# Designs tried in a protein design chat: VHH binders against o26223. Part 95

Target 1, 191 residues: o26223
Amino acid sequence: MKLLWTSQHIKVTVHIDGKVSKMDVLEAIKTRRSIRKYQDREVPEELIDKILDAAMCGPSAVDERPWHFIVVRNREMLEKIPEVHPYGAMVKDAPVAIIVCCDSSLEKIPGFWVQDCSIASQNILLAAHSLGLGAVWTGVYPLEDRVEGIRRLFSIPEHVIPFSVIPLGYPAENPGTRDLFDPDRIHLEKW
Short names: E, the ipSAE of ESMFold2; O, the ipSAE of OpenDDE; V2, 0.75 times the mean of E and O plus 0.25 times the DockQ between their complexes.

## First folded at step 6 (VHH)

Design t24 (framework vhh_7nfr_2; at its last look DockQ between E and O 0.01; V2 from the best seeds 0.00; counts 0 for: pae O 9.8 > 2, placed apart)
Fold by ESMFold2-Fast, scan of step 6:
Structure t24 (fold): chain B 191 residues (1-191), chain A 125 residues (1-125)
Amino acid sequence: as target 1 above (191 residues)
Amino acid sequence: QVQLQESGGGLVQPGGSLRLSCAASGFTFDDYAMSWVRQAPGEGREWVSSISWNSGSIFYADSVKGRFTIARDNVKNTLYLLMDSLKSDDTAVYYCATPGDYESYLSQTDAFDIWGQGTQVTVSS
């Protein structure tokens, strides 16, 4: 197979500390890595607000936007997450975590909230990266024990479904960049 | 570097029992969830069981639930799989696994790194 699409660099205007800067969107997407080691340094509320604004800007099925977010900074609560999430050990060391939830009362079409909350979760990861933070998506839904554990821990009502837990902070590791382009996964005109 | 060494496999008759062990080194074992995965000849990897860092959360595949027990000893840096009522379908190489590559969002199903040679379990009469 021949390479049939060209990587292009698109510049996006972002606001940082009241200033406007240019960022390469494609490079941001390609250089974002999951980060599980964080500096012992607080994340300002202004950065969390920017990340959550970005999370809510994603597309959703029939524009239902079913997402709600819990911002967790309490050390005692962060330390309890690994007890209900086997691969959430890094959360106890993060300065903050965001729990992405679906409010099922906002659903307009059944089942698409999973895609909506996935989009919101990825936007959180990309926005964090663009702001100099590291984050990792730790899956909750559809694993029933994790869903129930997180619900109980954070007093989440039955009509709201916890979808993901995303710890974030200033990165204390640099895992490098991946090169994953595989032209064999691209089919022209038909399978 | 991460090192995982599985042991305890062997040949057993149907209905028999085995205890598998996994000795871990090269990382902070008590900070990580651990899993057992198995692979029969010519087939893909099948997740068997996972245990959180503090043993507070334990999960099993439907095929082994009620027959297998996962446990860990954080002082010895060792993971165990206690296998009862073994069936011919349990025949496989068993690997203990760490959370896989850094980009996995699940770990229990898609994010397994295998570092050792595994231990062979054969259930036959």
Scores: ipSAE 0.324, ipTM 0.704, lowest interface PAE 1.5, mean pLDDT 83
Fold by OpenDDE, look of step 7:
Structure t24 (fold): chain B 191 residues (1-191), chain A 125 residues (1-125)
Amino acid sequence: as target 1 above (191 residues)
Amino acid sequence: QVQLQESGGGLVQPGGSLRLSCAASGFTFDDYAMSWVRQAPGEGREWVSSISWNSGSIFYADSVKGRFTIARDNVKNTLYLLMDSLKSDDTAVYYCATPGDYESYLSQTDAFDIWGQGTQVTVSS
């Protein structure tokens, strides 16, 4: 009995577009999701360095670069963050968190620091994602209770404003894909 | 041209072990997440395991979790699958693959680019 090897033609969809590569920027943007569950695995310092490097590569108003970063690995501190940040419950489960702050003394133009720190925060998320990590942006500013809570917890000076807390880790969840494109939000030439 | 060549398959008894290898060429191996998928006779493709480019993220199907270990050597451009405690249900052709995209990589979808011929694993007493 000749076992007829039915050569099932495995349709090789050759995605030549490098979508699975060290993510091109568009892939990173499109596929990034908030990750709130993490593996019990430490994040190498090298990856954090790369992420922080990316965080500092974003533009800022008149190149003021007002951002500072607190890297938190201490388990006790990570566990305390949810006490002052009601939507930061996942931080206690992360091996590391980055707190993005603004040093107001570095501001050249008042108010643009929010944009600057937002760009830095987003770059952290994208870089993390591209490196195979999961992260989530937990907003601190402009909520006064969260700002003050984080400030006290980490003894942040008054002239420095905590902006976001971003837990990071190897992802232990997959939120799936989403399509957020909405052509109704696009206006040509005029509203 | 992208080439993936699987090896290491064979006949093994239940409870036995095998080590699969996948030699990759024709692309920058260390830029890509890699996966193992398998197909049993008469069945569809089943995702087995995935590993990110830097081995930072590793995922396993529930069916193989605790028994299989995925690894990669980016210097040798090689993907590995260590299979322990093999069961009859593990009998399949095993393919080295790349996910279609990173989202698919994470979601364990059936969207894989399969370039190799696969290697037969038969678990039979």
Scores: ipSAE 0.006, ipTM 0.266, lowest interface PAE 9.8, mean pLDDT 86
Fold by ESMFold2, look of step 7:
Structure t24 (fold): chain B 191 residues (1-191), chain A 125 residues (1-125)
Amino acid sequence: as target 1 above (191 residues)
Amino acid sequence: QVQLQESGGGLVQPGGSLRLSCAASGFTFDDYAMSWVRQAPGEGREWVSSISWNSGSIFYADSVKGRFTIARDNVKNTLYLLMDSLKSDDTAVYYCATPGDYESYLSQTDAFDIWGQGTQVTVSS
């Protein structure tokens, strides 16, 4: 955003988000890739706020909105996540991770919180991509060892279920776009 | 065109050592985490160890911790498993593997897309 404040003697132009670009929503969905390599560059808190705002825009069953988010930037904690999530090795290399959780006390209808948290998780991926970041969803729920490991590591209470861990950062890889459209998956009127 | 080729297996006595190698070709090796997985006769596949693309994170199954060492050489496109203090329970075919799929949100032992042919390790007598 350009600053338009003027004075009689000085004009100042400030670029607030110099590398931010607008992206069509269909383009974002089709070009988003899982990113597992990150630059050694911090992610500003403002971008994390925008990502979490987007996460909370998702629909939920009967508007129950059961999600909570843990933002992890501490190096020691990021380095410990792979100890309880053996396939989450890239989390150690990320400048920040978001843990998506379900607070079961917020459930209004049983059994839909997984869909609710999946929607929030996908919104995080898309919002990160739109902001020039890369991210990957690493699964926690329903794998009990991972759920219990993450719960212990972050002191998550028993009524809160860690669902996913999403490391993110400025990408250090470009895996490209794939065309995965399969017309055989489309059924008109019936199976 | 994508190939993983294990070598270095053999017959060894309990307490012995072996060094397994896995040569990779036909893909960008240093884009992938790599794993060793083993299968004893009549049993399911058991994950043994994993290493991240840059060797920054290394993991072992409890059954092999302190005895096995995983390593990789991204210049030679080679994955290694150094096996010490071998036991009869380590007898298995050892495979190197990688998920290969960049869009999986759930990686686990049975989610590997790319496998080698395997190398037999036999610990006897």
Scores: ipSAE 0.147, ipTM 0.560, lowest interface PAE 3.4, mean pLDDT 85
ESMFold2 (binder alone), look of step 7: mean pLDDT 79; pTM 0.802

Design t25 (framework vhh_7nfr_2)
Fold by ESMFold2-Fast, scan of step 6:
Structure t25 (fold): chain B 191 residues (1-191), chain A 125 residues (1-125)
Amino acid sequence: as target 1 above (191 residues)
Amino acid sequence: QVQLQESGGGLVQPGGSLRLSCAASGFTFDDYAMSWVRQAPGEGREWVSYISWNSGSIWYADSVKGRFTIARDNVKNTLYLLMDSLKSDDTAVYYCATPGDYESYLSQTDAFDIWGQGTQVTVSS
């Protein structure tokens, strides 16, 4: 391990003697990128199951766990998502997408379901990355047109709110990683 | 404030070579992937080449593969495009570009953000 100092940020380089290490949690968090280009290759059901298991392991307000998930593999349905989501063009080219939903009947505390579904969405992105897949969170809630468009397209009941659409697949791009650490946003003891 | 300033264009004959430069400031250049994009008269924008922050991933459009080389100097905050065996079809204004709202979970306005005026490349006899 070598620490490299720049005028702005600390860079850490880890040397591995020709051996590929498994991705640890910090590496997964720091190297995950939004991926919008996918290989023409199916994602095994086993990997989707692992991702959804990870999604459900997040914390939720008063353990309400209001999330439901729709797994979309149907080509025709994926191709219709850009019609109701203006920034979802990449979804039509993905082998699969997960729609994160809130079942409002499971909500115990008003409003916290947004945080719960955000946590589930991020866990999907991190789990996908750790398994060698790429994914991107495309926002649905609270944009009324997107919420109603997705609801209509996937026959989602009135008491269920679509929160995000996350296409995923084997990545066909590698944007690299970012160094976003900003010490000016950290305050010691008080503001 | 992101600033990108392209240079190095000009008039060359078919088969000639040019080296384009893009001086970057106002952001941490070595944290971002960079691209070259061109726009021919009367046409839309066309992606030309991509380079990751550490030069570990480099891609080219099929139209330029084998003729163009993208490179970056993170110490000088400069992106380069070395253009060999130029063809009349390469005539365009060339822009260096940052990724658009790539990490946004709400929107992605464009695949590329163009900040400068570009540099004109004209390939003619």
Scores: ipSAE 0.255, ipTM 0.689, lowest interface PAE 2.6, mean pLDDT 84

Design t26 (framework vhh_7nfr_2; at its last look DockQ between E and O 0.01; V2 from the best seeds 0.00; counts 0 for: pae O 13.0 > 2, unsure alone 64.98 < 65, placed apart)
Fold by ESMFold2-Fast, scan of step 6:
Structure t26 (fold): chain B 191 residues (1-191), chain A 125 residues (1-125)
Amino acid sequence: as target 1 above (191 residues)
Amino acid sequence: QVQLQESGGGLVQPGGSLRLSCAASGFTFDDYAMHWVRQAPGEGREWVSSISWNSGSIWYADSVKGRFTIARDNVKNTLYLLMDSLKSDDTAVYYCATPGDYESYLSQTDAFDIWGQGTQVTVSS
């Protein structure tokens, strides 16, 4: 898959099964869906690198950039995630998962790391979608039992907080597009 | 249009067994997780069990763990719930459910869409 950039507009060209498609930013945002079923097909390391590069490009409170990422490809480890994250059953069927973490030693002001890690998680989902992959954000923080389960499973130190587990793969489902625009949530000039 | 048809309920004595079935149509059944949810008279809906698309991951509510078994047949587009050692507290209308059409980042199993009329299970003498 190839990424092409222009001075006017960011355009992505993706090669899928001998076909070429284009996806602009609005299309990517509007058509991205959570994908929980994956093909039995490996994801190339270069695509994971592109996704992680995109993950780190979001805004960050006082530019503290507290995120760290664990890339999990080991089948034995992926199969153990559902035991400590009950709602992450699909992770064992994915070829790879990314664990988004906060290194609290990088935190300059309390609480904003949650927003930074949320931005990183969404960027992973959008980047994966733009590259022809499917992904889903499975929440870890702020659920104490899941935080401790993931920490223990991946030997994460106490000053690092696992935030989300995001399995990725080539999609084996197509849930379609949502229409969520609600003008009643838009207020002009004041409430 | 999604269609789910539950069956197999009835009146049974405490300690008895029942096998519920759910016939699915109108969607690609083998692409989705499936769920059983129940609702007792005057109470809210309670999640009972979930099964992944390939039967590789199975989950049970603590109240039914060890007594109920969820299964699916992807060739027949049918979901099953085998209920053993039934208790009076299991009395409810049982619904099979598809995953909700949602973008939850919390859970694959935290939202359910119910399409059928359910099947009544009554546990009493």
Scores: ipSAE 0.336, ipTM 0.704, lowest interface PAE 1.6, mean pLDDT 85
Fold by ESMFold2, look of step 7:
Structure t26 (fold): chain B 191 residues (1-191), chain A 125 residues (1-125)
Amino acid sequence: as target 1 above (191 residues)
Amino acid sequence: QVQLQESGGGLVQPGGSLRLSCAASGFTFDDYAMHWVRQAPGEGREWVSSISWNSGSIWYADSVKGRFTIARDNVKNTLYLLMDSLKSDDTAVYYCATPGDYESYLSQTDAFDIWGQGTQVTVSS
């Protein structure tokens, strides 16, 4: 039997602006762009749930899974983020942002949480893109003033470290696809 | 679509002052952090200063802190750099910049988009 009609190979569908859609993982990786302009349009909780599910699918050091996520929809709070973030203007226009945090009490090996939260953050970007949303990773850690500013704004306790702020929404721009492959970055067997 | 035009450079003696301007159009200026970046002859680009969209956060490179002042006027869509106590190491082409296509991460290490030809600052020694 051909693999086409097995459950592993059926086409999966997702609703994007009322259309049924599917995006291959390699296509998502190649076409994802930082999006800083968003439509004045609510992002359904269902899509946020899917994005956070994807974020938690990433590997982590010794399976420590140190991540926590703050979902911010409150307009007043979104408008305050730019006060502590030099690139923060787009956050004030986003319908929602996700703050990726590390709970240091979950660390099993000190310091690996940075890799763990980076993996979760990239998965958020890819999942959002695959669902027809645009997002951008705005850096918080390791900038001390940003870390403390975000911690203060969202009442984050001292043992929890805000890592990134990811505003997202339906895109109001389309920067297109780029070819970034550089074979000179590839070393076979030895540097 | 983005257009940035730098001006205000020139030849200055050590210890002198200059005010650089950057006129912006083709985008919503007050949605973006803005940056000054400089490039001396034979060197790479060096981040100089950044300012948040509402002037609430301001950063300087250690090499210019206390001597340079960044400001913006969101009504006139203009970015400024007031340069005091200039020294020969400040000789460079100065560019204003927007955040790049990639993630917005660090004020001094983020990728920058340069849209203009810059303005030459020369400090004679």
Scores: ipSAE 0.005, ipTM 0.269, lowest interface PAE 10.3, mean pLDDT 83
Fold by OpenDDE, look of step 7:
Structure t26 (fold): chain B 191 residues (1-191), chain A 125 residues (1-125)
Amino acid sequence: as target 1 above (191 residues)
Amino acid sequence: QVQLQESGGGLVQPGGSLRLSCAASGFTFDDYAMHWVRQAPGEGREWVSSISWNSGSIWYADSVKGRFTIARDNVKNTLYLLMDSLKSDDTAVYYCATPGDYESYLSQTDAFDIWGQGTQVTVSS
């Protein structure tokens, strides 16, 4: 009795390497959404490099560029992040996360590092989206428990401040687009 | 067409060693974590091991931890499983697999969409 191994043809719909559709900047901004579900697909290093390049292209106060980036691919570490970040549950499901940090020793003017790191973080999100990835900004600073949690977890020195954790991956959700334009928030010449 | 082809299986005595290979084609191999899954006769599929795209992360089932070693060569598009100290309970068809388009957990074999034909490993005295 020849056990006919029924070759279950698992139709692997390999989503063809999504053509990194080059989005123009406005398209990227307008269509970007926070993505919290990710495919079990890893992000190529080349894409991370591009994202980090973009992150470093933003302006900073007096060009202080205080940012540092921790790229986390270690599964154990990714799984630990939610333990210290209550709103970082999705990080455990991402193939990679970028932790944006400020090196306070690089500050030329006190306090602008928040803006600098915010710009870097946003550029990460936009770049990721333009490259066909999904990401979400999970805030760390200024919540002390999160800051210290991430600091401890990644042995970040005291003079370096973790600012955001940004999980990235190929999106496993499509939340659609939003129209967030509100003319009531626009004031002409005066309030 | 996406293809995975396992090889290296065979008959081995308890305590013996085997090296499995999985040749991948038809997709960007280094974009994906790769997995070994096995199925013993009459049993369900059991996750064995996983390796990230750059080998930076590796996972093993408790049943094979310390005995099996997963590795990959991204230049050759090949996944490997070195199996040492083989036991009778290791007898199974071993499959190479990669995840599909949706969120999956490493231990959830049903989440893998791409499978090879498998290679038979028989551990028998």
Scores: ipSAE 0.000, ipTM 0.227, lowest interface PAE 13.0, mean pLDDT 86
ESMFold2 (binder alone), look of step 7: mean pLDDT 79; pTM 0.799

Design t27 (framework vhh_7nfr_2; at its last look DockQ between E and O 0.01; V2 from the best seeds 0.00; counts 0 for: pae E 19.0 > 2, placed apart)
Fold by ESMFold2, look of step 7:
Structure t27 (fold): chain B 191 residues (1-191), chain A 126 residues (1-126)
Amino acid sequence: as target 1 above (191 residues)
Amino acid sequence: QVQLQESGGGLVQPGGSLRLSCAASGFTFDDYAMSWVRQAPGEGREWVSSISWNSGSIWYADSVKGRFTIARDNVKNTLYLLMDSLKSDDTAVYYCAKAYSETFLTSYEHYGMDVWGQGTQVTVSS
């Protein structure tokens, strides 16, 4: 929450609410939810920088690090994304979106870039959550119509593959925490 | 300084056997996957075999499967290639190679290896 208050000779410093700035990693993983409704509030560039730093910390196959990121803040471009990405309707209402891409010229092992970009995408979600933001992963790859649409919209070259679009902003909803642990999914020593 | 020194090459007749050794120094040997790579005259380098840090996973190129055996001794910091049933097509300089990362990754081809030794010549003739 951002507030401004003034009186004679007193100025209240407006603070970005950093309630999640020191969140434990297990807490972040357990409490992160897809957020599809955002406040009409800009996300500072410094937070985007921190999120992208986190995205690039993920492991990759043979350390190939094939990822590239497009940061989209332009309102007209954000409003066009739903035209080529029908399940990305919330993107038009987000203050910013990050497009995760694979540069195939950086691949060292064919086909593992999907895992690599998935790791980067999940790190974006966790980092955003830890900074008090909400985000959602909207799938682009492997849906060819979405891949082609996003590539065309952002002038992405043929050797670069758009993987996901991640709108983010300060959340305007609170879906709550879920307990998803299922011991029947755990197999010791063998199936 | 990372150093890899191959030995054990030589001239052998078809159907013969050789044992190559690679002495490693200048890094923590048991943190890395290791590979053998060969280069025939006039050709590029061809991946032969890889072994994980603890020998738990081993891979061979189809051209050598069933004839070559990779092994490592993490106490002596030594990588081995036992070559049986040698053919003239196996004639090459054989290189020992270290992964460029400390992770437990396999190497596909020369992919992901950053240090090679000077090589040891294997010649299958007569």
Scores: ipSAE 0.000, ipTM 0.091, lowest interface PAE 19.0, mean pLDDT 83
Fold by OpenDDE, look of step 7:
Structure t27 (fold): chain B 191 residues (1-191), chain A 126 residues (1-126)
Amino acid sequence: as target 1 above (191 residues)
Amino acid sequence: QVQLQESGGGLVQPGGSLRLSCAASGFTFDDYAMSWVRQAPGEGREWVSSISWNSGSIWYADSVKGRFTIARDNVKNTLYLLMDSLKSDDTAVYYCAKAYSETFLTSYEHYGMDVWGQGTQVTVSS
């Protein structure tokens, strides 16, 4: 079967070895890029599970762990997300998205949930990258229109705050590497 | 800095053989799957072969199956491509590529490679 190199729709079978991906943590951090183009490939549930496991391993204020995750694979729902999230256009092209939410009822200290969910979101990105997936953090909170849009779309209770939408997929782009080190941002002992 | 450097390309007659090497540096070589990708003049990049970090899994494009052999030496941080029974259609620049992880490599696509070498020219001509 001549796999016709049709552009974006190459169903590439990814061999997932039962082993956890090997990537140095510093390498993962330094080489991670926002990926907004995805292959027409499904992401195995196993990978999502690993990513979510990683997401839940981050620290949280007084260990409150306020996060919830909505895993979205439904094509119709993915296609609707850009309607309420103007900078989430790529979500419609992803095979899966994770919506990170805060359950305010789980907060022990008010306000730290933003940090907690940020850490969870970043861990999702790093885990995805380490597993060979591309992802991008699309901010929802604190923009009210986005928060309410996502809330309505997914029937999220009032006490639960959507924080981020993270589309994931096998990358169909390579943004390359960046050197973001800026010595001018480093101050020794005092400003 | 992560670097990949290909070598071993050249001019060969149809039916001939070549051995390509890719020297890797700047990363833990045995943590990543590696691939060969080629690009013929006027054409897009074509995935050729991939090998997992421990050589436990190997994939080939249909166009090179039975003729090419991918291998790696994790002690030497080197990726190899043994090319036998070369054809004119094998003429291309051959690139060594690093995968994001040991499990990311696809059997048919070069997407998901995060580092590329400069390539080595392989010309098969009478």
Scores: ipSAE 0.000, ipTM 0.229, lowest interface PAE 14.2, mean pLDDT 87
Fold by ESMFold2-Fast, scan of step 6:
Structure t27 (fold): chain B 191 residues (1-191), chain A 126 residues (1-126)
Amino acid sequence: as target 1 above (191 residues)
Amino acid sequence: QVQLQESGGGLVQPGGSLRLSCAASGFTFDDYAMSWVRQAPGEGREWVSSISWNSGSIWYADSVKGRFTIARDNVKNTLYLLMDSLKSDDTAVYYCAKAYSETFLTSYEHYGMDVWGQGTQVTVSS
């Protein structure tokens, strides 16, 4: 039993026993690592569709959901991203990248779109990991040179703000799991 | 295994020059920003300079602006610090550092560093 998806993000649900992936949600959160080395292997459209569906399911301030996504598979375009994003070198080697954008015309509450797009970006990373892919978030906003560089490269209109660039692919590296639990950061009842 | 090995330190008189090198291995050098950090005897670590993966963005601490130049050679997997007009206050152990693996933000002065080298001693005295 499995969840069946169409390329239009329309799901055809069969009976499921509570898991779509081999990782439970806590395992996915704890074992996700930034992946910057990818196999020379195409990512199926169906997996990108599932990732983008998950990206749009996050909470949003006043349900404004201002996110838009650009899916980049063109090798020449991927190779140009590092020219305008100095810390995006790994994008040149990725089979695909997703650019998370905010359409400011959809914004209902000023300033909360940053949180909305952060949620969408993290959901992309977690969904990719749960599907056996690796990804990394490369920051664009609020660095104005990167924002304008990405906008120019992908013909993004002035009312749309590029937020992050997320290359992804089948991982060609396997970093170890991090042990980050720190009980000293937890305060009961009061500081 | 990720390794960073600094070299090029030594004793130099005030006003002199030194060239520090950092040989990197065990990772894809041109995927990461790199930094130089120094530590004087009995003091905390002080950030000196950072360079982006393609040398397109370079940053310096105010104390070294106009005197130090950071550079990298991605073919040789080597980071450099060219130090001119050295002062007694520049006396420190100089460390090479690689940016954090789990970061979505790289900024000028507060580069996250998750791998450090052993350091190379620079002493400026008469």
Scores: ipSAE 0.239, ipTM 0.623, lowest interface PAE 2.8, mean pLDDT 84
ESMFold2 (binder alone), look of step 7: mean pLDDT 81; pTM 0.834

